# Miniprotein binders against a7ua95r516to809: the designs that were tried, part 209

Target 1, 294 residues: a7ua95r516to809
Amino acid sequence: ASLSLLSISDLVPDLQFIFFWMSNAIEILYFIQQKSPAYMQTIELMDDKAGSKESLLSATISANEEAMTILEEVIMYTFQQCVYYITKTLYVVLPGLLDCNPFGTEPSSEQCRRAAGVCVCAVCVMPEAVRRVVSVFQTTSDLLQQYQVHSEIQSQMFAYLFFFTNVSLFNQLIDKGPARGWFQRSRVLQIQASVKILLDWAKGAGHNHLAQKFFAKFCSTVTILASPPQQLSQMSWKALCAEHPSLKPVQLHRILTQYQLMAELGPLPIWQPSSEDEAYIYRTVDLLESFENH
Short names: E, the ipSAE of ESMFold2; O, the ipSAE of OpenDDE; V2, 0.75 times the mean of E and O plus 0.25 times the DockQ between their complexes.

## First folded at step 16 (miniprotein)

Design dl9 (at its last look DockQ between E and O 0.89; V2 from the best seeds 0.81)
Fold by OpenDDE base, look of step 16:
Structure dl9 (fold): chain B 294 residues (1-294), chain A 95 residues (1-95)
Amino acid sequence: as target 1 above (294 residues)
Amino acid sequence: SLRKRAEELERKAEELKEKVEELRREAEEKGAPEQVEQLLKYAEEMAQAAKWLARLAEIALERGDPRLARLLLRAAKILLDLAELLIKEAERMME
């Protein structure tokens, strides 16, 4: 119940501390990593007058390794906490993206954080449902930058968030799409436009490659569904597989089947799966994406 | 308590830094080898890192995350112990 009202802004105070710990832990970790070789070399070059050199070296190595291990645990822990909070907010706002009509005139309820007063920036002119999703990502980006989190960790964060978003949207579309009318061409075009806005933001934020990679399944699905019947009916199973390699055979088959039903198309032999794929199209366990193993 | 432990580690870190400064002066007066200075520098840096970790742990405690605090304090302790060993070796080399 209370989760539905949770905004990313409400979590910022807590997230700030998490990012603070994470950033500092990373800094200290890298400091140790960078200095350790020089320190060990210094010890190695010392005169062993009392036989303490080996013991000191061993102790130094052990201490550094253990400290770094603990710091890595801190980083991982804080990373997971960030992901946990951010994905909760995404969970709330992502369904709105599928129901969004970006071609309508919806008033913006949120002000741009980058400007005082009325802002006409790309974010402010976004449909509300899209803006809410973008706001989560933008807030995350801003926090990562504010605390100067290492670029690798930033990339990992966005990779996971995009992954999560793709899985969420894909699964919702596949599972609920037919019942909610999201497979109707007009609705699909709305979804396509909304996703494009999100991808454009990701591009502008410097995450184009990650976005393209991790949104591939959802984008492929939307692309197929957005295709005119006249065009899609001319594409063979093999051609569709080749153009949309991110989709498993079972996923593609489901999409095409639902498309056929929606468009009231008769049987299309050209969409018949290859003999190689025939065994896989019935693997319903592979139909929905998993949030695990990322 | 974890808080008391954090404060103790922070205090210890500062004590070690002071000891390093004392020994650095002594090393200079005695004309100690460069290796002594390097050990002392290493010890100082470890003590400083430990101090920061202890402070981070205090903040974690204030925010109600004792798990995080324990990890940070553990790391701080390791670094302080290392600093002490380095200081002892430096002292030995100055005899």
Scores: ipSAE 0.823, ipTM 0.946, lowest interface PAE 0.5, mean pLDDT 91
Fold by ESMFold2, look of step 16:
Structure dl9 (fold): chain B 294 residues (1-294), chain A 95 residues (1-95)
Amino acid sequence: as target 1 above (294 residues)
Amino acid sequence: SLRKRAEELERKAEELKEKVEELRREAEEKGAPEQVEQLLKYAEEMAQAAKWLARLAEIALERGDPRLARLLLRAAKILLDLAELLIKEAERMME
């Protein structure tokens, strides 16, 4: 409601029709696949007096294969349309995770802090910014279940949505972080807490494996930035690369540079790139991630 | 025009289903081979699937997606042509 035409609630009617076509195309494809073998056997057992059996069999095989190929195109087309609409809403709500303060401003967070004294509450409330992202994922999950979409396609949908989320958050942090103050330690800790809530949702929804796989780059970035200076300053470039293999050299270099600026640390010899990586830290074409699968 | 094609395919699907019902009664009366019954059943199922696809295409047109409708109608046409071929073979076998 707070967002105009791009809120997930505004798009549900369109998504319902797209999932409707997708699920029906899947059902018809399955129907053809299940029926075809028995009928082909019937044709093969026909009396071949007129010599028409081979022609009929060939035409039947061709028709079934062509129809199934077209239905697969329908499924792919509708999948892409769902992804388009869903990621359009995700793109609008995802930046809020980077500005969110999950430790305060909510009534339940005040009660938790007072009860725990100086201890940070073990449970986090769901801040509005996180709720908006979770709402998109939960609505998608509900629609997939409502239309009984095959589990393989549901997994592919969430794999892409998590991939999109990771790329969007990482790119915005790297690109806009300096101007927005997102590299400040207090902000990084807030971002880390917000992402934890999102990852907990994914685990509870049965998508833990996909989330672990596809959020790796953003999570590695936040983990490095959240590390205490005393601990991080003891980790060499090689150790950081080994701990965070999802990060390209140019990306790790940029993250460490921002860390040094915000932690008021001078250049550290231990963070000098290895000889193998030296030329790669300047490859600005590799800094931001692509939204396309390569 | 594309809506006209969807209506034509749906009408043809219904005509083929009615023809199959007539031929199944005739095949039973004549004591035709079981293969005739199976070909007619196959034709009926393909015509029904084509009708389903034509209805989905009409909905896609009402929602402003002619690309989706065209894909669905292409599949419907293929299944109807198959159904018609199966019916012709069944008729030949009943002669």
Scores: ipSAE 0.753, ipTM 0.936, lowest interface PAE 0.6, mean pLDDT 85
ESMFold2 (binder alone), look of step 16: mean pLDDT 90; pTM 0.898

Design fl1 (at its last look DockQ between E and O 0.65; V2 from the best seeds 0.73)
Fold by ESMFold2, look of step 16:
Structure fl1 (fold): chain B 294 residues (1-294), chain A 83 residues (1-83)
Amino acid sequence: as target 1 above (294 residues)
Amino acid sequence: DPKEKVEAMLRRAERLLEEARKALEEGDFERAIKEAEKAIWKIMRAMYEAEEHGTDPEVDLKLYEIEKKADQILERAEEELKK
């Protein structure tokens, strides 16, 4: 019952109110920006016999600037409030992605997939932990569309939500992974599949480019950890840096160290950092990502 | 039993990859994407099953290579649909 306070469903009434006012503010701002030049031209055409035209124009410019400033502040505030409520919910549900098993389907479900021919896996059930995260994203998308929020603002909101998701998952994996056994390859393969379900949702929702951009660090991490030892042991430090540019040297070094431990590999000369990177693999301040990078 | 299960998944993924390749060659990009995605999911399940019951490095690499080929088909087909 207490967990229901963090459920996205319980927050919908508050979110509806906030989205309503955000959408209204955006609409009014657009009106001022698009119609203000025409009104200014009307003032310019007025008869200036009394000498008041310049004063009216100045007052109109000042009122427009004040109104736009207030509206921009309302939009920023309402955006921040939406993000705050939604990310509180995400923070609670995201860790479940690291612990769930998306491969619990039996052969009868495989026959269902094969027999359908068309992509209709209605009998196949999304893992509950993944469904909880998807529900947050889907509810957000539905609300943004219900209130006809401008597409630019919708993209900014999902950019932040994907950024938050990436930071949360990456930091938890790096920080808790050794103690929780999340670096075991079978666990990593489960995580990879769970994340793919999220990426597929984002693609279907029209946010593929945002997801590709903002999940890059976590996806690179999981891709490395899922790689067969025979394949990964053939890749040099430079090759890994080039293939995974989203990873800082300290992060790549930590991931390879965990991989080496779990795969029971000895030191590999090919994974020695380049001379230019060697100083950076000890920068522990750069290991975890900040939620404030947006 | 576990090794036979993984081998069956591998054979299914190979058939799905071939269907995706044919669809791409024929210009049916939507079907190419569909079949490549099915292959990728089958491979991910096969890799997981192999890890749970011990894996042969040769099988592991073969699964990896098929997955990369399926990803290449997916990328190409999606690029063509964007046009």
Scores: ipSAE 0.750, ipTM 0.923, lowest interface PAE 0.8, mean pLDDT 84
Fold by OpenDDE base, look of step 16:
Order: C-alpha cells, then structure tokens, then sequence
Structure fl1 (fold): chain B 294 residues (1-294), chain A 83 residues (1-83)
C-alpha cells in the first residue's frame, strides 16, 4: 500500500542526505589513498629514536587501513541505500511504460522546436508514463552531479538502474505479456517507441553505452516481436540466435512461440531449435531474469 | 484514407533516409544522426498506423527495410563521431 504513493520527489530529501555522505566518504577515501604514501615516506625519513619509528609506522598503517575499510563500508552502504530507494520508485512507474501509447498525441510541429534541448524526436510531448520513468533517472543524475559523486560510482549506479529496469520490463513482458496483449504488434510498437524515448534520454545524458548494454535483452525481445511476420518467418533459429545473443534459448523459444500464436502462424520448421539448444529450451528456470545476477 | 496517410509517411521517411545517407557521405555525421533519427521515428509511427488500420503487407516490409537502413546509417555516424 505505502510503496504506491512514493514518488522520486518525495525521496529527494533522504537521497540528498545519502548522496552527501557518499560523496564525502569517497573524497576522504581518495585523500587517504593519495596522501598515505607521502606520510609513510615522511615517517621513514625520520631519525630512528630507539624503535619509535617502526611503531609509529605500524600504527599509522593500521590506522589508515582501518579508516579506509570504514570509508569503503560507508560508500557501499550509502550506494546500496540509494539503489534501494530509487529502485522502489522505478518498480512503481515501470509498469506504466508497457501500457503507454506514445503515438496518441499528434506532435505539434512548433512544440518540437522549443524542446530542442532534450528530445529531437517528433514526439514533442513525452508521454506521462515515459516522463515518470525518465524523471527517476533525471533526478538521480541531477543529485549525482549536485554532490559531485565520482564518475565511476555514477556509472555503477546507472548500470544497476538500467539492469534493474531491463530485468523488470523483460520479466513483466514475458510473464504478463500474453494476458495483457503486449505481444500484439500494435502494442509492441508502442512499447518499442516508449523504450526508444528512454534510450534517447540515456544517450543525451551520456549513458548510451550502458543503456545499450543493459537494455539489450528487452530491446531484442521487442525487436523480434515488432518484426513483420513475413520477415521473421524467413529467419532461422540459428539466425535469430546470432542476431539476438542476449536471449537465452528458452527465452527466444518462448518469444517465438508467443509470436506464432499471436500472428496465427502455423508451426514453422525454420524456428525449430538446433539439436544443441533443444535441451535448453525446456529450462524454465532460465526463462525469467534474476535480479541477483548483477 | 489511412492507407494514403501511411504511404505519405513512407515517402517522407524515404526522403529523410536519403538526406541521412547524403550527410553520412559528406562526412556531416551530426546531420546524418539527426536525419536518421527523424526517419526512424517516422517509420515507427507509420508502422503503428499501418498495424492499426490493416495496411498492405508490402508497405509494412518497405517500412521495415527503411528502418533497418536508417539504423545502419545511425550506427555508422555514431561510430564516426567517436573517432
């Protein structure tokens, strides 16, 4: 009940606090790592008054190691808390992306020109469902920049968020798609367009490579389902495996089976799995993606 | 007519694709990307309209071919901007 009411905007104050401490801990850790060698050298150059030098060196090493360990724990904890809060908001808004029709509004030619900074797409007005998802990512980006979080941590954050988003969307599409009509080609085209808006945002935000990598499975699924029956029916199992290497055999088999049912195609021998893959297409445990594989 | 609308969108996408191709050949990779992206969006909308209104399968295949060509131009132009 309570999770459905949480917007990313409601979490901003808590996220600000966490990002502040995360950024500070990273800066302190970096400072210790850079200055520790110079401090050790300074101690090593001191006059050895009766074994006091070795004891001071050992104590300084131990104190630095302890401080670094604590800072690493703080960074990991704060990172995990950020991810936890942000993924909760994503979990709430992501289902709306699959039901979104980005084609329902005629783009007014004039509004596209004014929004020239963000979306070059003829979709002048980002659909509300897509906007909610983008707002989570944009708010995360803005906070990471505001607190000057190290670029590596920013990349790791977006990598995980894109991973989470891909897993969530993929699993929902595979599990609920048939019942929700998301395998109908018109609906698939809507989903494809909605995801394209998100990917275009990620590209504009400098995360193009990460987005392409982590959305590959969902994008492959949508690409197959969006394909004309005349085109897809000419593609062999081997060709589809080669074109969509992010899909496991069991996943590809499920997608093709559902496509066949939706398009009212008879059994297609060309989609028959290879003898090598035949044992894997029945591994239902591998059908849905795990959130633990990151 | 919905069919005429889709055909008009197809013709517009073909023009955008040709502009993207020319820009790529001229080494204007930013323009190539921009025109390819416009073509792709026009195709995606045309495919949706075609599906909703039951347009000719031959038109659907043409739309798919244009999308694939636009994606190839986009990929090439993006690769050249990274060099």
Amino acid sequence: as target 1 above (294 residues)
Amino acid sequence: DPKEKVEAMLRRAERLLEEARKALEEGDFERAIKEAEKAIWKIMRAMYEAEEHGTDPEVDLKLYEIEKKADQILERAEEELKK
Scores: ipSAE 0.755, ipTM 0.924, lowest interface PAE 0.6, mean pLDDT 90
ESMFold2 (binder alone), look of step 16: mean pLDDT 80; pTM 0.755

Design fl2 (at its last fold request DockQ between E and O 0.62; V2 from the best seeds 0.73)
Fold by ESMFold2, look of step 16:
Order: C-alpha cells, then sequence, then structure tokens
Structure fl2 (fold): chain B 294 residues (1-294), chain A 83 residues (1-83)
C-alpha cells in the first residue's frame, strides 16, 4: 500500500492474505469447539491400564485450551490488521463527503449511460467522493465473502468501519465546519443526501441495523441542521435531547448554536438547556469523539 | 422558473407518497419501499433547490412533513417484509 496513491485496490493483495489466514484460524477453532467434547468422551471410555488415561485426559484438555487461545489471538490480530489498513484508506476519503454535491443529474460516465438497459453499476450516479467511500465498503464486503469469513466476524468488521466513519465525519464537521461553511443549510442538505447514499449501500449489503446504530450521532447532527426553522424553533431542549439521545449536551449545544447563527434567528439563545444539562454544555473535552470507543 | 420547479417536485413527491401509502395498504411492500424512496429523493432535491433559490417557510415545512411521512412508510414497509 502507498500513501502517495492511497487506494483500497492497492491493499487488496495484503488483505487477501490476511483474510485467508483469518478464515483458516476460524475454521480450525470451530472444529476444535465442535469435536473436542466427543474426543474427550472417547478417552473416558478407554481402559485405564497404567493410569495413563488420566494423564492423557489432562494433557488433551491443556493442549485444547492452548490451541484455542492461540487461534483466538490469531483471529484478533488478523482482524485488527484488516481494520487498520481499511480505516487508513477511509480516513483519507471520508472528508470529501462533506464537500461534494450529490444533486448532479448526469451519470459519471458515458459508457454507463449508453448501456442504460444493461447497466447495473450504481456508482455511475454517485459523486466521486461518495463512490470512493462506497468502494472501500464494497471491496471489504467482497473480500469477506470471497474468503467465506463467518458472518459474526463480518458484522463486527462493519460495525467498526461504520463507527470509524461516524467519528471521522462528526469530528470533521464539528471541528472544521464553521471555517468550511459546512453549517450552511444548503451544504447540510448536500451532506444529508451523500450520507443517504452510504446508508442505502449499507441497507442493500445487509448491514442496515449496524449502520443505523453506529451512524446515529452524525445522522442526528445532520437531521437537526437540515430541519426547517419553523419546526426546530418549536422544540424544547428536553424534546431535542429525547429525540437525539446519541448527542451529548455539549454537542447538541454546539449544533444548535451553529444552527441559530446560520438561520439568522437572532443572538439570544432559543433553546435553554435543562438545569442538569447546563453544567455540561461547556465541557469542550466531550465535544469531539474518540476513535477508541469500541 | 426555480419556484415552479420546486412546486412541481413537491407535487411529484406528494403523488409518490400517496402511491407508497396505497402500496403499503395493499401489502405490496416492495412497491411501497420503491415509491417511498423515490419520494424521499425528490424531496431532498426539492429542499436543496428551495434553499438555493430562497425558501418560502410554508413550502419548507411541507417538504419536511412529506419527508417524515415517506420515511415512516419506508420503515413500516421494511418491517413488514422482514415478517
Amino acid sequence: as target 1 above (294 residues)
Amino acid sequence: DPKEKVEAMLRAAERLLEEARKALEEGDFERAIEEAEQAIWKIMRAMYEAEEHGTDPEVDLKLYEIQEKAEQILERAEEELKK
């Protein structure tokens, strides 16, 4: 892989190798878990001539435990390496989602448009910035399927990738949004559409539950920012907290402050934090999310 | 005229929403999903166009309400398909 030309395609050979060994380790672990009790039972049925049956049983238990520990460590290590390389690619391409305009009407390529009756390429209607992110997710999905990685591991992989995406987009928006104009409502509406393309991909890939769970903070942020002033102004702080439980008080306060500024609703705060939340709206240490939260 | 375009998008989204509602009542959940998704995309584009050309608060609120209703139909239809 190369940082000067960072692409998921450049990482595929390394990822193929890692997924191959992860899948092998999972298969062996499954075999030990399913067959070990039966083997222990056959040892218990053996004739105990010189007391070797008890020694064999003890040694077999110890060997099984050691093998399972090693295999679990291999699985965890290979999983972490996959996630590391994939998220390195995501980190580079995700900021582009905040700057793209998904409301273009022309397909990205003439080839796809001319073959409209036989075109199955959804990326032809995607902005390039969105396509780059989708390509990372799709390539990951294809590799997991190719190596027949167990569905539980696939779910854990996408749970982390969606978590990483949420943290990256949320932090970029909060941190750089004022300087980049990302709180302007027209930009928020563009961001909302770009994220919907990602959510639609996740739904079609069978990961809708994971996407709903792990994108909640960023989606709540965009939902608030896209709301009509007439609707949002009628909502109390308590109601907004209830509708958007993924947002911490400092985060909700920052979002509403930017919203009020961009909608030109005057300088005096419209949304009054509850007394219990008032202590937390200035906790700037809690404003940005950590990439280390599971 | 941008205002005429937004109004046309609003009317198209309302028709798609009604078709999605009918499909849901008929138990045609796949059609309900397709119609609701088309309505959602039409509304999202309409909101963007309205914001770019100045927004009438009443039109803005109508677009928001249709979006919410289409999302509710989408959710209900998807839940019914899982059964």
Scores: ipSAE 0.776, ipTM 0.931, lowest interface PAE 0.6, mean pLDDT 83
Fold by OpenDDE base, look of step 16:
Structure fl2 (fold): chain B 294 residues (1-294), chain A 83 residues (1-83)
Amino acid sequence: as target 1 above (294 residues)
Amino acid sequence: DPKEKVEAMLRAAERLLEEARKALEEGDFERAIEEAEQAIWKIMRAMYEAEEHGTDPEVDLKLYEIQEKAEQILERAEEELKK
């Protein structure tokens, strides 16, 4: 009950506090890392009056190491808290993406330069379900930029959020897809278009490579399911494995089996797993993705 | 007619694909990306409408082929802009 009411906007004040401390801790850590060698060198160049130099050097090294360790812990903790809050919000809004029909609203013909498609232009009304997901990512981007968080940490944040999103969407599609009708080609095309809007946002935000990398498994699944039966039925198991290397054999086998059922195709010998993969298609433990392997 | 609409969208996507190809050959990679993306979106909508209204399987295959070609142009143009 309570999780369904949690919007990213409600978390902004808490996230602002966490991002503030994360950014400050990174800045202080970076300062210590840059200045510590110069301070040590300065102490080393001091006249050795009565053995005080070695004790001062040792004390300075120890204090810097302790400070750096504490700062790294603060950065790690604040990063984890940000991820925790943001992923909770994503968990609430991501199911809506799978049920979204981005084709239902004809863009009002007049103002969109891309008159024929789902346009993510400021004039085109982004579907509400997609907008909610994009809003989480955009708010995260805006906060990271507002607090001038180091680019590496920004990249790590988006990498994890895309990973989480891919795992969540993939697992939901594989587990619930048959029961929800998400394997119907018309529904798959809607899902593909909705994810394309998200990927186009990620591209515009400068995260194209990360998005392509971390969404590869979900995109591969959707690409296979969106394929015409006439085309996909001509592809061998080996060819599909080669084109979709992000999919485990058990995952590809499940997707093809569900596609076959949905398209009312008879058994296709060409989709039979190789002798090498035959043992792996029964590893049901590998069917769903884990959130732990990031 | 839904079939006529899908065929019109197919023809429009073929034009966009040809413009994207031409732009790629001319070294106008930004234009190639724009035209290829428009082609892809047009195809995706056409495929959806084709599936909802029941169209000729040959049209569905043509839509798929255009999508693949547009994606290839898009990828090549994006790679050239990174150099």
Scores: ipSAE 0.780, ipTM 0.934, lowest interface PAE 0.5, mean pLDDT 89
Fold by ESMFold2-Fast, scan of step 19:
Structure fl2 (fold): chain B 294 residues (1-294), chain A 83 residues (1-83)
Amino acid sequence: as target 1 above (294 residues)
Amino acid sequence: DPKEKVEAMLRAAERLLEEARKALEEGDFERAIEEAEQAIWKIMRAMYEAEEHGTDPEVDLKLYEIQEKAEQILERAEEELKK
């Protein structure tokens, strides 16, 4: 119930207003940047019989710089407000992505009969939890398009949203995964499929490069956890670090420890960290990711 | 029979991988992407079914190898379309 109360649809009227102000501030800033040189030139061409031309030019430059600074602050503030409301909604819906089954639900007999006719050509159906996440991204894309927001600002917004999503999913999996059974391989394969639906949406929306960059950590995590035991056991610690550079040693160690436990591979430590990495792991400083983008 | 179902999915994925490879070699990058994507999805479901119902490690490894090859074809075809 709580999840439904934070539907992206409920935020659209407020978001429309903020996007409207952001778009207008950007347009006004652009107008000032384009028209200011011509206006200053007209002042230069005026008769300066009283010796006031230099004072007027100085005042005009100062006023334009002040106006541009204020507009830049408005753009930053409205951008941050949009991101705040969108990420607040994402935070509520994202845990569902770790706890859904894209390879089938437990439907009623009537639902099963309907699905059989529809799903003949589909291997995976989009779960409701995944649809909620995709709806947040699609609504964001629609609003950016509706208000003609410049492509660079669109890229910055999706960069942040993908960064936020990656951190949220990674932290939830690492912190709550053991208690929720999310490290069991069948559950990891469900999570991998759900993430692929989200990444496929991003590719279709023209954000494949951003998605690959900002989802690297979570993608590495599910890739490792979904690996067959016979494949993963053949890889050295050094090879795994090289193949998954987005993972910090402490994070990789936690993932492999959970994998070894769930796969019941026995007591022998197959993946031995280097002496340097082992010292870092024992400090246990950077297990969870921060939401501070650097 | 879960084992028979997984083996059927493995064979279907192998066919899709071969079609994707052929499309890539012929320069049909859109088809290579389509076939590779279908192979990846079938493999993901096959691995899930195999894990749920148990399977031979050999079959699991074959599914992984096909997924890796399909992902390589997908990446190559996508890079060629960018050009």
Scores: ipSAE 0.730, ipTM 0.915, lowest interface PAE 0.9, mean pLDDT 81
ESMFold2 (binder alone), look of step 16: mean pLDDT 80; pTM 0.756
ESMFold2, look of step 17: ipSAE 0.758; ipTM 0.925
ESMFold2 (binder alone), look of step 17: mean pLDDT 80; pTM 0.755
OpenDDE base, look of step 17: ipSAE 0.778; ipTM 0.934
ESMFold2, fold request of step 18: ipSAE 0.767, 0.759, 0.771; ipTM 0.928, 0.924, 0.930
ESMFold2 (binder alone), fold request of step 18: mean pLDDT 80, 80, 81; pTM 0.759, 0.760, 0.766
OpenDDE base, fold request of step 18: ipSAE 0.762, 0.761, 0.762; ipTM 0.927, 0.927, 0.927
OpenDDE base, second read of step 19: ipSAE 0.780; ipTM 0.934

Design fl3 (at its last look DockQ between E and O 0.55; V2 from the best seeds 0.70)
Fold by ESMFold2, look of step 16:
Order: sequence, then C-alpha cells, then structure tokens
Structure fl3 (fold): chain B 294 residues (1-294), chain A 83 residues (1-83)
Amino acid sequence: as target 1 above (294 residues)
Amino acid sequence: DPKEEVEEMLREAERLLEEARKALEEGDFERAIEEAEQAIWEIMRAMYEAEEHGTDPEVDLKLYEIEKKADQILERAEEELKK
C-alpha cells in the first residue's frame, strides 16, 4: 500500500524485513546443498536390508527437492519485492536527472568550498537531483551489506537497478525530449555531467563493470548528442554503429535526426543508413526499450 | 565575460591534463586519476558554457580533444592500480 511513497528512507523498514528473509533463505539453501551430499553418502554406505536403504534414499531425495524448491521460491519472491519497491522510488526521482544543472551547484559551507577541487564532490556539492538517485543506490547497497546478502545476488540486484535506470532515462529522453527541450546540446552537456557523477558513484561502490554494461544505451545516446558538430559530421553511419553497438538502427536514426535539428544541419549523406539497416530505421515498435529485457 | 571564462576553463583543463600526464609518468597513479577527473569535469563545464554563449567551433574541438586525452590517462592509471 506504499506505492505513492517518494523516499527510499520511508521504505527501509519494509526492505529490512524482506532482505532479512531473503538472506536467511539463501543461507539455508546453501547449508542444505553442502550437507545433502554427506547424508546421501552415509545412506549409500548402509547395508541393504529389506529395502530400507532404497526407501530412505527416495524419501531423502524428495525432502531435499521440496526444501530447495521452497527456498528458491522464497528467494525469488523476496528479490522481486525488493526490486519492486526500490524501482518505485527510482521511477519518481530519475526524471530529475534530465532537468538538473549539475554545474550550478554551489558549495554551501566553508569545508565544502575548500573541497570543491575534487570531481567526486562532497555531499553538499552534489546536485540535488543526482543526490536523490544516489541515495536510492547507496541505501540499497548498505542494506545488502548489512544483511550479508550473497555477493552474486547483490550483483544481480544492481544489474537490474542499472538496467531499470538506463531504460527509464533512455525512454524518457526519446519520448519526451523534443517537447522538453532535452535535445538542445547545452542540456545534453548538463545531462552528461549528471550521469558522470552517477557513474562515478557506481565505480566507487565496486559496480563499474555492471554500470558500463547496463548504462551503455543511455551513455551512447548522450555521447553522440554531446559531440561537437565538426566531429560528428565526419562519422559515417557504419562508424557510429560500430562505436555504439548498444543502439538499434531505429534508435540511432532518431538520435541523429534530433541532433541534426538542434545543430541546424541539413541531411548528411554520410549518416544514411546502410542498405541492411534501412528497413529497420522506421520500426517504431523497436524505438523504446522494454523493462522486461534484462 | 563568457568568452574569457571559457578560455580560462580551457587553460585550467590543459594545466590539469599536464599534471595528470606528469603524475602518470611518475607512477603516482592516484594523483593521475584525481587530476584527470578534475580535468574532465572542467572540460564538461567549459563545453556547457561555450555552448550557452556560442563560442567558436575551434574551442569546442579543442575541449573535445583534451577530454579524450584525459580519458586515456584515467584508463591507464586505473589499469596500473589493478595490478
């Protein structure tokens, strides 16, 4: 019933409960996996009497399979609930990244002003819109570590959160960008800087590989849009596809169209799609990304 | 004056790039990363200001080139620290 909540801190009690049970289920599952072979080996060493060994092996296999199935379901369910609540807060705060001016943040205290020479800024110099997104990621990271969630599950959690962030930002830029003025190069440069702060957080948190992988589409989009006209106009369609493999032909075409409009460039022959890609540049069904494609 | 401010940002970015290059050559990879990151931030800020005030394309391309060099220093220093 908390779907209208705007802050991750309001969800912490619920997330603590869910992480607690997810972590416990994972630990119990691994305990059974480690002990089950030893117990089965003990049964295998028993002398065969009146069929008792066969009956015990069958009952043990059935009990282990039932227990492991239940635990796997609990892990999946609790993981999905965590993701659900966390992405609800992300959905609310992510659009602000497209509207913020990261260069307008003024240090608010003498200590913050003295520290302003470092690109990874003190909390008081981080743009508010970026801080709200980072707070969601940082709170998630802190809870995962507090409850000692297995590192592979922590990686899967952040893989999905970065995927969700990428899809949300990309879709909003493509869909709303023309009406909101988000394709103007000065705005794109602001967005690029805001994303840089977010990527720096991910690198410092030990998630650089995941961020590089799952932010690729949005980062490619912003990189193209931020490029100087004199540089981008020298790059062919084939070269752009090679440098930005995360972009589908319809997406690259749309990005270049918006770039052309904002930079006041006429149609450029060098940006004409390859013959193979030309069939795909108008597939509007492929323009926006699905949140189901992980 | 916006044009003078962009030129000052460009000069600061060039200074930071040179300090990052020096730190990399000296094996001070932590300082190389810090200087390169500062250069990258100054470049992004300068490109934004240049775009807002319509500064000529030569400055825009220069900032782009410095950013690419700073990225290269950053990547090299980070790879050396992994060792």
Scores: ipSAE 0.748, ipTM 0.916, lowest interface PAE 0.7, mean pLDDT 84
Fold by OpenDDE base, look of step 16:
Structure fl3 (fold): chain B 294 residues (1-294), chain A 83 residues (1-83)
Amino acid sequence: as target 1 above (294 residues)
Amino acid sequence: DPKEEVEEMLREAERLLEEARKALEEGDFERAIEEAEQAIWEIMRAMYEAEEHGTDPEVDLKLYEIEKKADQILERAEEELKK
């Protein structure tokens, strides 16, 4: 089947199966970890009949270690499979987020208190492109809750999904942005609003800290590109580096160069990299983010 | 007039910002967050309309200043709710 046709809804049955086994394996692992000390103590308190106690203790330790190892492998495998399927669906829907206009004339829901004009508030009808992305995250959240997956594993899942989303969006914006017109300020404002809707969802879902952390690079890029030319042209390279520490020098330099071209500002001496950063701005290998760095 | 609409949105954003600031000073952090978030959305919409219709650069700078102030209020209010 073409990857382009896979919705998150089509994967729900397979994901349910994987989440079920992941949750069960975590519960069994936790049970063994909690009960193992008590079992060992019970064996230690038994009458020592001619070396049978030591052999039973050794066998029980070995069996518990083997069981724990197998369970950890099952947890890791099931986690990786979940991530694999979910990230495939994200890969399909994320490009639509960059082309989304959340300020479009679609009628605000009657429930929007702002009766006048296009409202982009969370109460308004979420743009379809944003809704598709949010639906992937919401479905993941719902499944994790349904199967009562341990909170730490839930956090790790969302951390990776936000990481993946940030890398994907950042790389697409940097690579394709100039050709797609995504560096035009009106388009940047649309992207900023679309990402804000996603971040507001993450906040409402209890993942605000993770979202802020893992979207920092994309958000910094969009913030710079959304800045008025009058304001951004007054900011030095050093000030921009300090304001946007998530951006590597080569990334910031690329963003500013594209902004300069788009805004027709000409060369700005104030944006010249420091002598310390000058060697790093040419490291094109560091321009795009890697999916392997998580 | 698109210019008049952007100016109305600017005035509404300023009003929301003032309400957010007042709520923050009163210790109503939940209200401060709500009003600041509404201000930010109004500003984002106003900035988009301003860009599409070629409004005065001075208005664009005012919107940016209000956004920055709203973000600061939002951050402070969120920090206080975590305590």
Scores: ipSAE 0.754, ipTM 0.922, lowest interface PAE 0.6, mean pLDDT 90
ESMFold2 (binder alone), look of step 16: mean pLDDT 79; pTM 0.751

